# Ledger of designs, part 18: VHH binders against q9p7j3

Target 1, 174 residues: q9p7j3
Amino acid sequence: MILPLFPETQVHVFVYENVSNCAAIHEQLISQNPIYDYAFLDAATILYKKQVYSAIIRALEDRRDEQMKTKTIHSEVILSLSPKTEISSAFRQFSMTKKSKNIVVVKIDSKLTEEEEFERLDKLVEGNRVEFSDEELQKLIDFKVLKKNYKLDPSTLENPLASILSSIALRGYS
Below, E stands for the ipSAE of ESMFold2; O stands for the ipSAE of OpenDDE; V2 stands for 0.75 times the mean of E and O plus 0.25 times the DockQ between their complexes.

## First folded at step 1 (VHH)

Design d12 (framework vhh_6qgx_2)
Fold by OpenDDE, second read of step 2:
Structure d12 (fold): chain B 174 residues (1-174), chain A 121 residues (1-121)
Amino acid sequence: as target 1 above (174 residues)
Amino acid sequence: QVQLVESGGGLVQAGGSLRLSCAASGRTFSSYAMAWFRRAPGKEREFVAAISWSGGSTFYTDSVKGRFTISRDHAKNTVSLQMNSLRPEDTAVYYCAADTYGLEWSQYDYWGQGTRVTVSA
């Protein structure tokens, strides 16, 4: 996938449900295994494709502007999902945990086709791939977590996407 | 040094079924993710299905979802593609491929010679 604003950067997003080895993946991430060079997100925290895209774009913009707050583009994606500026908070809010069952996986700067990237990633993830769509994401979301992460209230819940995107875009400007 | 040999292709009527098999040589079969590709007449080779090294994950191209099932047998060093509800557009030479994970990528590590599947209307 190519984002219009960043035509030089290939991005792939995968969604897995019923993942059995999140704990193992998490351990590899902690050890900074380069084989696991992805952004692993808890699907329970993701409601919209645009949410993910916005975070990716924000991260890419940060990189472009040499304003990344984290060490890697993938960690920057995780940070970019959060309305908070604290990296630790962002990771607690949105990153895959050992207890996660459903995940969204983002690859930035891929040199592979989506299918090829899948074959690589699929060696690491034990689960079922589902379509990256709002429909599928809505099946995996934990609304309690979503509301908490973005401080959604009855007024913003009328249009949660707008609120989420605003939070992502305005991170660090409040 | 892994050789892949496909089998199971043939002529089938629309709505019929075929089961393709790919036999891998060598002792490191479990180290490979396995995939099926196909090349229809006049078209480029396209991805069909893949299965992780452990068999714990599978993925399919949209056009075959719900109809095709990829599986693997570690004891027999084989990967299979069960094709149900076949359509004329599934007509192609089907190839088995094996890949190991690494930081560098150029192409699949190993390819079979292919097996021809023809689906008549």
Scores: ipSAE 0.005, ipTM 0.226, lowest interface PAE 12.5, mean pLDDT 89
Fold by ESMFold2-Fast, scan of step 1:
Structure d12 (fold): chain B 174 residues (1-174), chain A 121 residues (1-121)
Amino acid sequence: as target 1 above (174 residues)
Amino acid sequence: QVQLVESGGGLVQAGGSLRLSCAASGRTFSSYAMAWFRRAPGKEREFVAAISWSGGSTFYTDSVKGRFTISRDHAKNTVSLQMNSLRPEDTAVYYCAADTYGLEWSQYDYWGQGTRVTVSA
């Protein structure tokens, strides 16, 4: 996908359920294997497509303005999902772990087409690919995790979209 | 929360060996990636070696590859750096660092106070 605010930037988002090799993927990320240069998110933390896109846009704005706080654009996406600007907390809240079962994978600045990235990722991820849609994400979300990550109270938890997007967009202004 | 304490530094002659240890207190770090960094006088902190939370993956800076070995012991909550074939340019204060994900080598969550290593010619 091409984002209207960043038409020069290629963005691909993939969703995998029932992933059996999260521990192996995590070790490759620690080793900084360039083959794994993606943002690997725990799907338990993602409720909406707009949540992911808002974090991507915020990360791209920080890169444009030379205000990135992390080493890579993919790490900046992970940071940008958090309502706080603390790197370790953001990764703890949103990154996949060895115990993750479902993941959302973001690729920015790909030299490959979306189909070629799918073929590449299918070799790295041992799981079932599903559509990146609100319907599929709602099957994978953990509302207890979502509530904790965005500090949602019971009144906002039933319709949290606006609160989540506000938290991402206004990160660092509260 | 977690405190990291380094030990094992000292004075050694070129070609010698030292083993550095890092012990965590206040919390287990079994889910953390662990790394060693060093800072020589007048220089910035430099990455040396890292080990994944499982211990299955390691990464080394080119200047120490083949000479240094990083390892961890989950039961003892320790990370070790075995330094062989030491050179005068390895002289530095060595720091243990912990990061939940290990994705950002420059962005570690917790740091020790350091242990000094001096390698004489």
Scores: ipSAE 0.000, ipTM 0.128, lowest interface PAE 15.3, mean pLDDT 82

Design d13 (framework vhh_6qgx_2)
Fold by OpenDDE, second read of step 2:
Structure d13 (fold): chain B 174 residues (1-174), chain A 123 residues (1-123)
Amino acid sequence: as target 1 above (174 residues)
Amino acid sequence: QVQLVESGGGLVQAGGSLRLSCAASGRTFSSYAMAWFRRAPGKEREFVAAISWSGGSTFYTDSVKGRFTISRDHAKNTVSLQMNSLRPEDTAVYYCAARDLSYFGPESDYVYWGQGTRVTVSA
């Protein structure tokens, strides 16, 4: 996928359910294995496609503006999901954990087609790919976690997308 | 466990057409990449075509490019292979295959197989 505002940057997003090896993936991430150069998100924290894209866009904007707060574009995506400025908090909130079962995987700056990237990722993730859609994401979401991460209340729950996007966009400005 | 049942095979003259269908059981069909393989007499099973989970991507072996089209219907849990301009060398038992992944390549392994449907192309 090519984002209109970033035509030179190819982005791929994959969703996996019933992942059996999140712990193993997590270990590789901790060791900073370059083969695992993706943003691995806990699907329990993701409700909308636009949520992911907004985070990606913000990360790309940060990179463009030389304002990245994290070391890598993928870590910046994770940070960008969070309404908080603390990197550690963002990772705790949104990053895949050893206990995760369902994940969203983001690849930025891919030189491969979606299928090629999938083939590569398939070597790393042991799970079932599902459609990257709001419909599928809503099956995987933990609303308790979502509400906590974005401090959603009865008033904002009427339009959680707007609240989430605002939180992402206005991080550091409140 | 997913069960696959092929249909649509038969005898056809060279230059003719057939449409194979594969019906998949199970609730997670939408998460499966689907493919067709074939085994000609005296030959090993070979890859024919594959389609991604979304149906947005397809892959074909060289010998069938431009002649065969793979498609899928998520609502019906089916995958189809439209075979046009059939040749005697297309004679084989055609097998439907499924794997709970988004895409298959020619060298991909499959988790589930159908029993096959025979296609015979006469000269």
Scores: ipSAE 0.000, ipTM 0.202, lowest interface PAE 13.4, mean pLDDT 90
Fold by ESMFold2-Fast, scan of step 1:
Structure d13 (fold): chain B 174 residues (1-174), chain A 123 residues (1-123)
Amino acid sequence: as target 1 above (174 residues)
Amino acid sequence: QVQLVESGGGLVQAGGSLRLSCAASGRTFSSYAMAWFRRAPGKEREFVAAISWSGGSTFYTDSVKGRFTISRDHAKNTVSLQMNSLRPEDTAVYYCAARDLSYFGPESDYVYWGQGTRVTVSA
């Protein structure tokens, strides 16, 4: 995808369903294997493409302004999904776990083409890749998880987009 | 060498049905996303439908949603497009396409293409 505010920044987003090797991926992330330098998100936490885009834009703004709180742009994306600026809570809320079944994977500043990233990531993830679309994401979301992560009340659950985007944009009083 | 061969095209009256099939040869496409595109007379090629490698995800263009159904059979290495309630505006040459990834992506990412099969829907 291309972002209007960051036109030189290469961004790729991948969605995988029915992933069988999340435990193995999680171990590689703990060991900080550079081959796994991506933001691995639990798809149960992502409802809209705009949610992911907003977190990416926020992370890129923080990098531009030298305000990143984490070591990598990918970890900053995970932090940016959270309504508050607390690193450990954000990772517990949004990152994939060893028990995840469906994941969203973000790559920023790849030195590979989109096709080469697809080939590489397909070797790392044992699952079925699907289109990054609101339709596909809405098949994978867990509304109980979404409600807890963004502190949504029942009245906003039917149309949570504005609340989610405001939470991401206003995190840390930016 | 990989090859996609379409079949099932023909002439049908409005309201009728046709089933298109795409047979893949040379290599098993079990890890490939498959799609159907069409080109109507005087128009550009357009996306019709796609199916993921597992068959668990499908996507349709708005004009055919609810009327067309894409499916695949891994044992036979085939992809099918069931076309119901056909309309004159569905008249086109239909192409089967494959990409060696599960993600649907843009037309330019489809690396294998068939020669096409013609569908004519009379009013």
Scores: ipSAE 0.000, ipTM 0.104, lowest interface PAE 17.9, mean pLDDT 80

Design d14 (framework vhh_6qgx_2)
Fold by ESMFold2-Fast, scan of step 1:
Structure d14 (fold): chain B 174 residues (1-174), chain A 120 residues (1-120)
Amino acid sequence: as target 1 above (174 residues)
Amino acid sequence: QVQLVESGGGLVQAGGSLRLSCAASGRTFSDYTMAWFRRAPGKEREFVAAITWSGDSTFYTDSVKGRFTISRDHAKNTVSLQMNSLRPEDTAVYYCAADEYGWSDTYDYWGQGTRVTVSA
């Protein structure tokens, strides 16, 4: 995928259901194994494709402007999903855990095609790959988690997209 | 109240050894990655070593590989760092940290640090 604001940046997003090896993946992330250099998100926290894209765009803007708060672009994507600037809080809210069942995986600056990344990730992730679409994401979301993470009130629950996107865009600057 | 308390720091001559210990209280960290970081005077905090919750995997920064060994004792809720062949460049305040993610950016629990000075 090509982002209009960052046409030279390669971006791939993958969704996996019923992942059985999240604990093993988590162990590899702790070891900083370069093979696992992706942003691994808990799908329970993601409702829309635009939510993920907004976080990616914010992370790329922060990298462009030399304002990244984390050490890697993938960590910056995770931070950018949060309306707050506290790194540990953002990871607690959005990152994959040992107990996650469904995940969203983001790769930035890949030298591989989307098809080659599929082949690579399918070897790392023991789960069922599904389409990165609003329809599939809405099957995996936990609305209680979403409401808590973005502090959604009754006035925004009917259509939370604008509120979520504003929270991501205004992270740390509102 | 959750606390990580480091001990074992001190003054040693180059080529000497020290063993740092970190005792955790207020909760167990059996599901957490435990790590040591250090901060030398005038520098930023850097990663030194980590051990996964299983104890099966250990990780070290290149400058300490072969000289430092991290270990943990789940029953005592402690993590240790055995430092051998110490160099003046190892002079720093050493911090114990714990996190369920273990990425360098995400450590939530930190001790106050223990000072290590290595003389030439």
Scores: ipSAE 0.006, ipTM 0.322, lowest interface PAE 9.7, mean pLDDT 84

Design d15 (framework vhh_6qgx_2)
Fold by ESMFold2-Fast, scan of step 1:
Structure d15 (fold): chain B 174 residues (1-174), chain A 121 residues (1-121)
Amino acid sequence: as target 1 above (174 residues)
Amino acid sequence: QVQLVESGGGLVQAGGSLRLSCAASGRTFSDYTMAWFRRAPGKEREFVAAITWSGDSTFYTDSVKGRFTISRDHAKNTVSLQMNSLRPEDTAVYYCAAGSEDFYGPEYDYWGQGTRVTVSA
């Protein structure tokens, strides 16, 4: 996919359900295996496509402006999902864990086509790929996790998209 | 200023044990993931073991699972690697590393200069 504000940046997003090898993937991330250079998100934290795109755009803006807080663009995407700029808490809130069952995988600056990334990623992830759509994401979300991560109250639960996108765009400011 | 210094390497026979230690100076690494990597003669650097900043999670490469144990001491700002049942293929220079961005895809910011381990048949 092409982002209007970053037309030369290649972005791919994949969603997997019923993943059985999250612990193995987590070990590869710890070991800095370059084959696993993706942002691995817990799908329990993602409600909308626009939530993921907003984090990607914020990460790309920070890279453009030489203001990244993390070492990789993929880690910056994870940080950018958080309403605050604290790196450790952002990873705890949004990253895949050893116990995750459903994941969202983001690839930025791929030198491969979407089909080639699919072939590669399908060998790494032991789960069922589903469409990256609001409909599919809403089947995988955990509303208790979402509410906690974005500090949503009953009034904002009626329109969580606007609140979430505002939090991502304005993170680091009161 | 900030340094990681490895110690404990040496020559040992197959089946033997060694304990490697890594001492950090210049700052406290309580928020860092600590790891051991190794590079054998003529090979690329490979991951060996890691321990998260909380000490909750430890990770090992398949070839050392059950033989090596990583541990840390926050008060002493050290990380250790207990290596048991050593094999000739464990011969390598062992490096201590610290990653500041917790453990998801970190680039390890700090590296020691390495300590040599030789396992004879």
Scores: ipSAE 0.011, ipTM 0.387, lowest interface PAE 9.3, mean pLDDT 83
Fold by OpenDDE, second read of step 2:
Structure d15 (fold): chain B 174 residues (1-174), chain A 121 residues (1-121)
Amino acid sequence: as target 1 above (174 residues)
Amino acid sequence: QVQLVESGGGLVQAGGSLRLSCAASGRTFSDYTMAWFRRAPGKEREFVAAITWSGDSTFYTDSVKGRFTISRDHAKNTVSLQMNSLRPEDTAVYYCAAGSEDFYGPEYDYWGQGTRVTVSA
């Protein structure tokens, strides 16, 4: 996938459900295994495709502007999902944990086709790939977590996308 | 807030052993996954070993497996790296790092100043 604002950057997003080896993946991330150079998100925290895209765009903008707060573009994606400025908080809010069952995986600066990237990633993730769509994400979301992460209330829950996107865009400006 | 201070570095002959130690300040030591990294001259910093917050899991880079052992002492707020069968290619500044259990990737919350290990042929 190519984002209009970043035509030179190839991005792939994958969704997995019923992942049995999140703990193992988490350990590899702790070890900074370069084979696991992805952003691993907990699907329970993701409601919309646009949420993910907005975070990716924010991260890419930060990199472009040399304003990244994290060390890697993938960690910046995780940070960009959060309305908070603290990196550790963002990771606690949105990153895959050893207890996760469903995940969203983001690859930025891929040199591979989507299919090739999937084949590579499929060796690392033991789960079922599902479509990256609002419909599938809606099946995996934990609304309690979502409401907590973005401080959604009855008024903002009428249009949670707007609130989420605003939170992502305005991080550090409140 | 955690301050990390490494010790135990030095000069050793190939085949020798060293034990690095990292002392952590504060009272939240058990909340952190602890790791050792190293940076050789002219090279990028690389992961060496990690131990989870509970101490129940350890991880190693391939080149040190079977030779290095990471351990932690919760009572003393220390993490150690026993390095056996040292090789010249193990020469580097070794850094202690602390990170949250749920925090992963190339970043850790806290880093030590480093301790130099030199292995002569």
Scores: ipSAE 0.015, ipTM 0.291, lowest interface PAE 7.5, mean pLDDT 90

Design d16 (framework vhh_6qgx_2; at its last look DockQ between E and O 0.01; V2 from the best seeds 0.00; counts 0 for: pae E 15.0 > 2, placed apart)
Fold by OpenDDE, second read of step 2:
Structure d16 (fold): chain B 174 residues (1-174), chain A 122 residues (1-122)
Amino acid sequence: as target 1 above (174 residues)
Amino acid sequence: QVQLVESGGGLVQAGGSLRLSCAASGRTFSDYTMAWFRRAPGKEREFVAAITWSGDSTFYTDSVKGRFTISRDHAKNTVSLQMNSLRPEDTAVYYCAAESYDWGTPSEYDYWGQGTRVTVSA
């Protein structure tokens, strides 16, 4: 997948449900295993494709502008999902945990086709791949968590996407 | 706190239809995913159907797919279950439930109704 504003950067996003080895993956991430060079998100916190894309774009912009707050582009994606500036908070909010069951996996700067990347990733993730779509994401979302993460209230729940995108875009500006 | 009140249950012949309704109290109806569960005699409560808080997605247990339809009316704070082609095995007390999740188990829902009895005769 190519983003219009970043045509030289290939991005892949995968969604897995019923993942049985999140704990194992988490351990690898803690150990900073290079093989696990992805952004592993808890699907319970992701409602829209545009939410993910917005975070990716924000991260890429940060990198472009040499304003990254985290060590890697993938960690920056996780940070970019959050309305908060604290890295630890962002990871607690959006990153895959040992207890996660469904995940969204983002790869930035991929040198492989989507299928090739999937084959590689599929060796790491023990779960069922589902379509990266709003429909599938909606099946996996925890709205309680979502509301907390973005402080959604009745006024913003009318258009949660707008609120989420604003939160992502305006992180650190208020 | 949300109170849920079911209605629409009754006796129906196999192949017949019923429409269950659940009325939710409070102002936060739109914050909740709504679901229907059922408990047949001698069986555990089981998930039947759910509709997300936005109403954009619905979920069904396999045995009711194609026969049952869940819907919600945000203006009226109601969730409905249209049950067609009813079978004797659909006989149960049907419960309305509310949660801040798409779907789950009985233990995960925050609020429950008192239930409405559906009896399907052969």
Scores: ipSAE 0.008, ipTM 0.220, lowest interface PAE 10.9, mean pLDDT 90
Fold by ESMFold2, look of step 5:
Structure d16 (fold): chain B 174 residues (1-174), chain A 122 residues (1-122)
Amino acid sequence: as target 1 above (174 residues)
Amino acid sequence: QVQLVESGGGLVQAGGSLRLSCAASGRTFSDYTMAWFRRAPGKEREFVAAITWSGDSTFYTDSVKGRFTISRDHAKNTVSLQMNSLRPEDTAVYYCAAESYDWGTPSEYDYWGQGTRVTVSA
């Protein structure tokens, strides 16, 4: 898909449930295997499509402005999900781990159609693809993790979106 | 290590008031969501009220809204439950609890006090 503010940048987002090989994927990411050049997120930390889009937009803005803090645009997406600026904390909180069961996978600067990118990714991930939608994401979220990552007030858990988006947008301004 | 000590329980007539207090020690109180739960004889423990780590938001189970007020005092590292217009159905052991990722479920709180008994006579 194409974000209005970044018309030259093709982005694909995929969601997988019941992933059995997160440990193997994690090993490949540590080894910096270029075939695995995606952002692999733990779906337990993602409740909304807008959460992911806002992190992508923030990462692309930082790249445009030469303000990136991490090595790749995909690692910058992981940082951009966090309300904090510390890179290691962001990865611990939002990145797929060896123990993850469901994942959200982001590809930025894709030269492939969504179907072509899926076919490539499907060879790497042993799991079931589901739709990237708020409906499917709400089935995979861990609200305990969401509350902790964004310091959500129990009173705002009915509509936490504004708090989450503000945290992503205002990182570094407080 | 967090220790929670409740006080203020007792016997009170219906329509009366009672103030429960929970003193916390061993760590900064401001980092925790604090809650009160209660267990009536023969029933499961149920949520009563919570106050967020910021202190800006409070929650109440429906049966106590408008009658109970939860508050915190950062300087004294305490949380309190002001209970007004008490009813016999409020009779229970009241527990103070701290630190949770889910304010409504007892199994998600890591720290619990020993409880203080409240008895409301008809």
Scores: ipSAE 0.000, ipTM 0.129, lowest interface PAE 15.0, mean pLDDT 82
Fold by ESMFold2-Fast, scan of step 1:
Structure d16 (fold): chain B 174 residues (1-174), chain A 122 residues (1-122)
Amino acid sequence: as target 1 above (174 residues)
Amino acid sequence: QVQLVESGGGLVQAGGSLRLSCAASGRTFSDYTMAWFRRAPGKEREFVAAITWSGDSTFYTDSVKGRFTISRDHAKNTVSLQMNSLRPEDTAVYYCAAESYDWGTPSEYDYWGQGTRVTVSA
């Protein structure tokens, strides 16, 4: 995808369901394998395309303004999903774990086309790729996780989009 | 304030064993993933082994699997690397590293020690 505010930044987002090798991916992340330079999110935490899009835009704005709180743009995307600026809490809440079954993978500053990233990433992730769409994301969300991460009450949970986007945009100012 | 200090390096013959220790000072690392990296002469730093916060998961680079064992002692605020069946190609400076939590990205390791030298003679 092309972002209107960052037209020179190449962004790709992939969604995988029924992933069987999250523990192996986690091992590669722990060992700093550069092939795995992506942001790996637990799909249980993502309800909308705009949620991911807003976190990416916030991370890119923080990089542009030299205000990143983390060491990489991919880690800044994970932090940017959180309503708070506490790094450890954000990663605990939104990152893939060895127990994750469905994941969202974000690549920023790719030098590859979407097709090339797909071919590469499909070899790293043992699962079924599905379309990055609200329809597919809504099949993978865990509403208990979403409610906890964004502190949603029952009335907000009926239509949480605006609340989630505001939380991301106002990170650290809540 | 925060320091990681390695010890246990030295000279050993091929087939021998060494135990490296990493002591953390300035704070407790019970909530940290701890790792060992090494840098051989003329090469880049490479991953060797890691142990996650809970101690539930250990990870090893393929060349040391079955020969090296990483362990931690939360009460003593230490992580250890038991190195068995050492080979000349294991000759390197070994570094202890720590990170606050698993990231959903490649680990960056916030804290590093100064290293301890291991020389394995043929």
Scores: ipSAE 0.565, ipTM 0.798, lowest interface PAE 1.1, mean pLDDT 86
ESMFold2 (binder alone), look of step 5: mean pLDDT 80; pTM 0.822
OpenDDE, look of step 5: ipSAE 0.007; ipTM 0.245

Design d17 (framework vhh_6qgx_2)
Fold by ESMFold2-Fast, scan of step 1:
Structure d17 (fold): chain B 174 residues (1-174), chain A 123 residues (1-123)
Amino acid sequence: as target 1 above (174 residues)
Amino acid sequence: QVQLVESGGGLVQAGGSLRLSCAASGRTFSDYTMAWFRRAPGKEREFVAAITWSGDSTFYTDSVKGRFTISRDHAKNTVSLQMNSLRPEDTAVYYCAADLGYEYSSPDEYDYWGQGTRVTVSA
């Protein structure tokens, strides 16, 4: 996908269910292995495609404005999903853990085509690839986790999208 | 209550050795990256060494590679830093830290910190 405000930035998003090797992937991420330079998210925290795109846009805006708080654009995506500015809290809330089973993977500024990224990720992730769609994401979400992460009250639970997007856009000021 | 408590600091002559230990209480850190940071008088905190939650990978700042060794004991919930061939430039307060994130060398990423143990290396 090409973003209107960032037309030179190529973005790929992948979804995997029933992943059996999250512990091995997590070890590679901590080791900063460049082959694993992606944002690995726990699918239990993602309800909408727009949620992921909003975090990507916020991360790209922070990079453009030279105000990134993390060292990589992919880490900045994870931070940008959080309504808070605390890096460790954002990773605890949204990033893949060794116990995760369903994941969302984001690649920004790929040196590869989308097809080549598919081939590479399929070798790294031991799971079933599914479409990046609201329909598939809604099968993987944990609403208790979502409510906790965005501090949703009963009045926003019936239509949480606007609240989630606002939380991402206003990170650090609410 | 979660606490990290450092021990093993002291005064040593250049070329000497010290072993620092960090004991965790209130919870286990088996899923956490554990790290050592230091702060010399008048300077900012700098990364020294880190060990992944599995213990399979270790990382060091260039100035201590080959001289310092980080290790962990999951059963005892401890992390240790063996410091050999100490130099006056190693004089600092050493801090133990724990985190779940990917950026092992950034102090801003770490949620849990000890209070520090002082290391003084005389010429």
Scores: ipSAE 0.105, ipTM 0.530, lowest interface PAE 5.5, mean pLDDT 86
Fold by OpenDDE, second read of step 2:
Structure d17 (fold): chain B 174 residues (1-174), chain A 123 residues (1-123)
Amino acid sequence: as target 1 above (174 residues)
Amino acid sequence: QVQLVESGGGLVQAGGSLRLSCAASGRTFSDYTMAWFRRAPGKEREFVAAITWSGDSTFYTDSVKGRFTISRDHAKNTVSLQMNSLRPEDTAVYYCAADLGYEYSSPDEYDYWGQGTRVTVSA
């Protein structure tokens, strides 16, 4: 897909459930295998598509403005999901772990169609692809983790999306 | 703020049945794990039953297993507790609770509470 504010940047987002090889993927990420040049997110931490898009947009803005805090655009996406400024904290909060079961995979600057990218990614991920939708994400979310990550409380739970987006947008401005 | 209102409490004889209902306000009912707790006289509040946001999973304290059934209606934003084979020891004020979570039996994990409905089971 193409984001309106970044028409020259093609972005793909995939959701996998029941992934059996997260540990193996994690090892490849640690090794910085270029084949795994994606943002691998723990789906337990993602509630909305707009949450993902917001993080992607912020990462792209950071890149545009030469203000990236991380080494890669994909790591910047992970950082951008977090209300915290610490990279390590962001990764602990949102990145796929060895114990992850469900994941959201983001590809930025793709040269492939969505289907082509999926075929490529499907060789790396052993799981079932599901639709990238709020409905599917809602099935995979761990709300306790979400609440902790974004410090959601009864006053913000009425509109979690707004709170999440604000947290993403205002990171570093508190 | 999510408002929870319990109903259905009352006096019932041992061996009888009662159905509690909890009506929830707000737009995000489907995101909440719903639970029932109870507080007997002189005792602390204890977990009774919970149902996940999706309704796919239910959990019960051991003493009510096989007798109580928790269910939810997303269309009506309600959660119910069907209580069968009631015993005097089930006498308590029953509270409805809501939490953005999967499975938790600790009261402090729940964000919203109802005012409670009294259930009295006579011998």
Scores: ipSAE 0.006, ipTM 0.264, lowest interface PAE 9.5, mean pLDDT 91

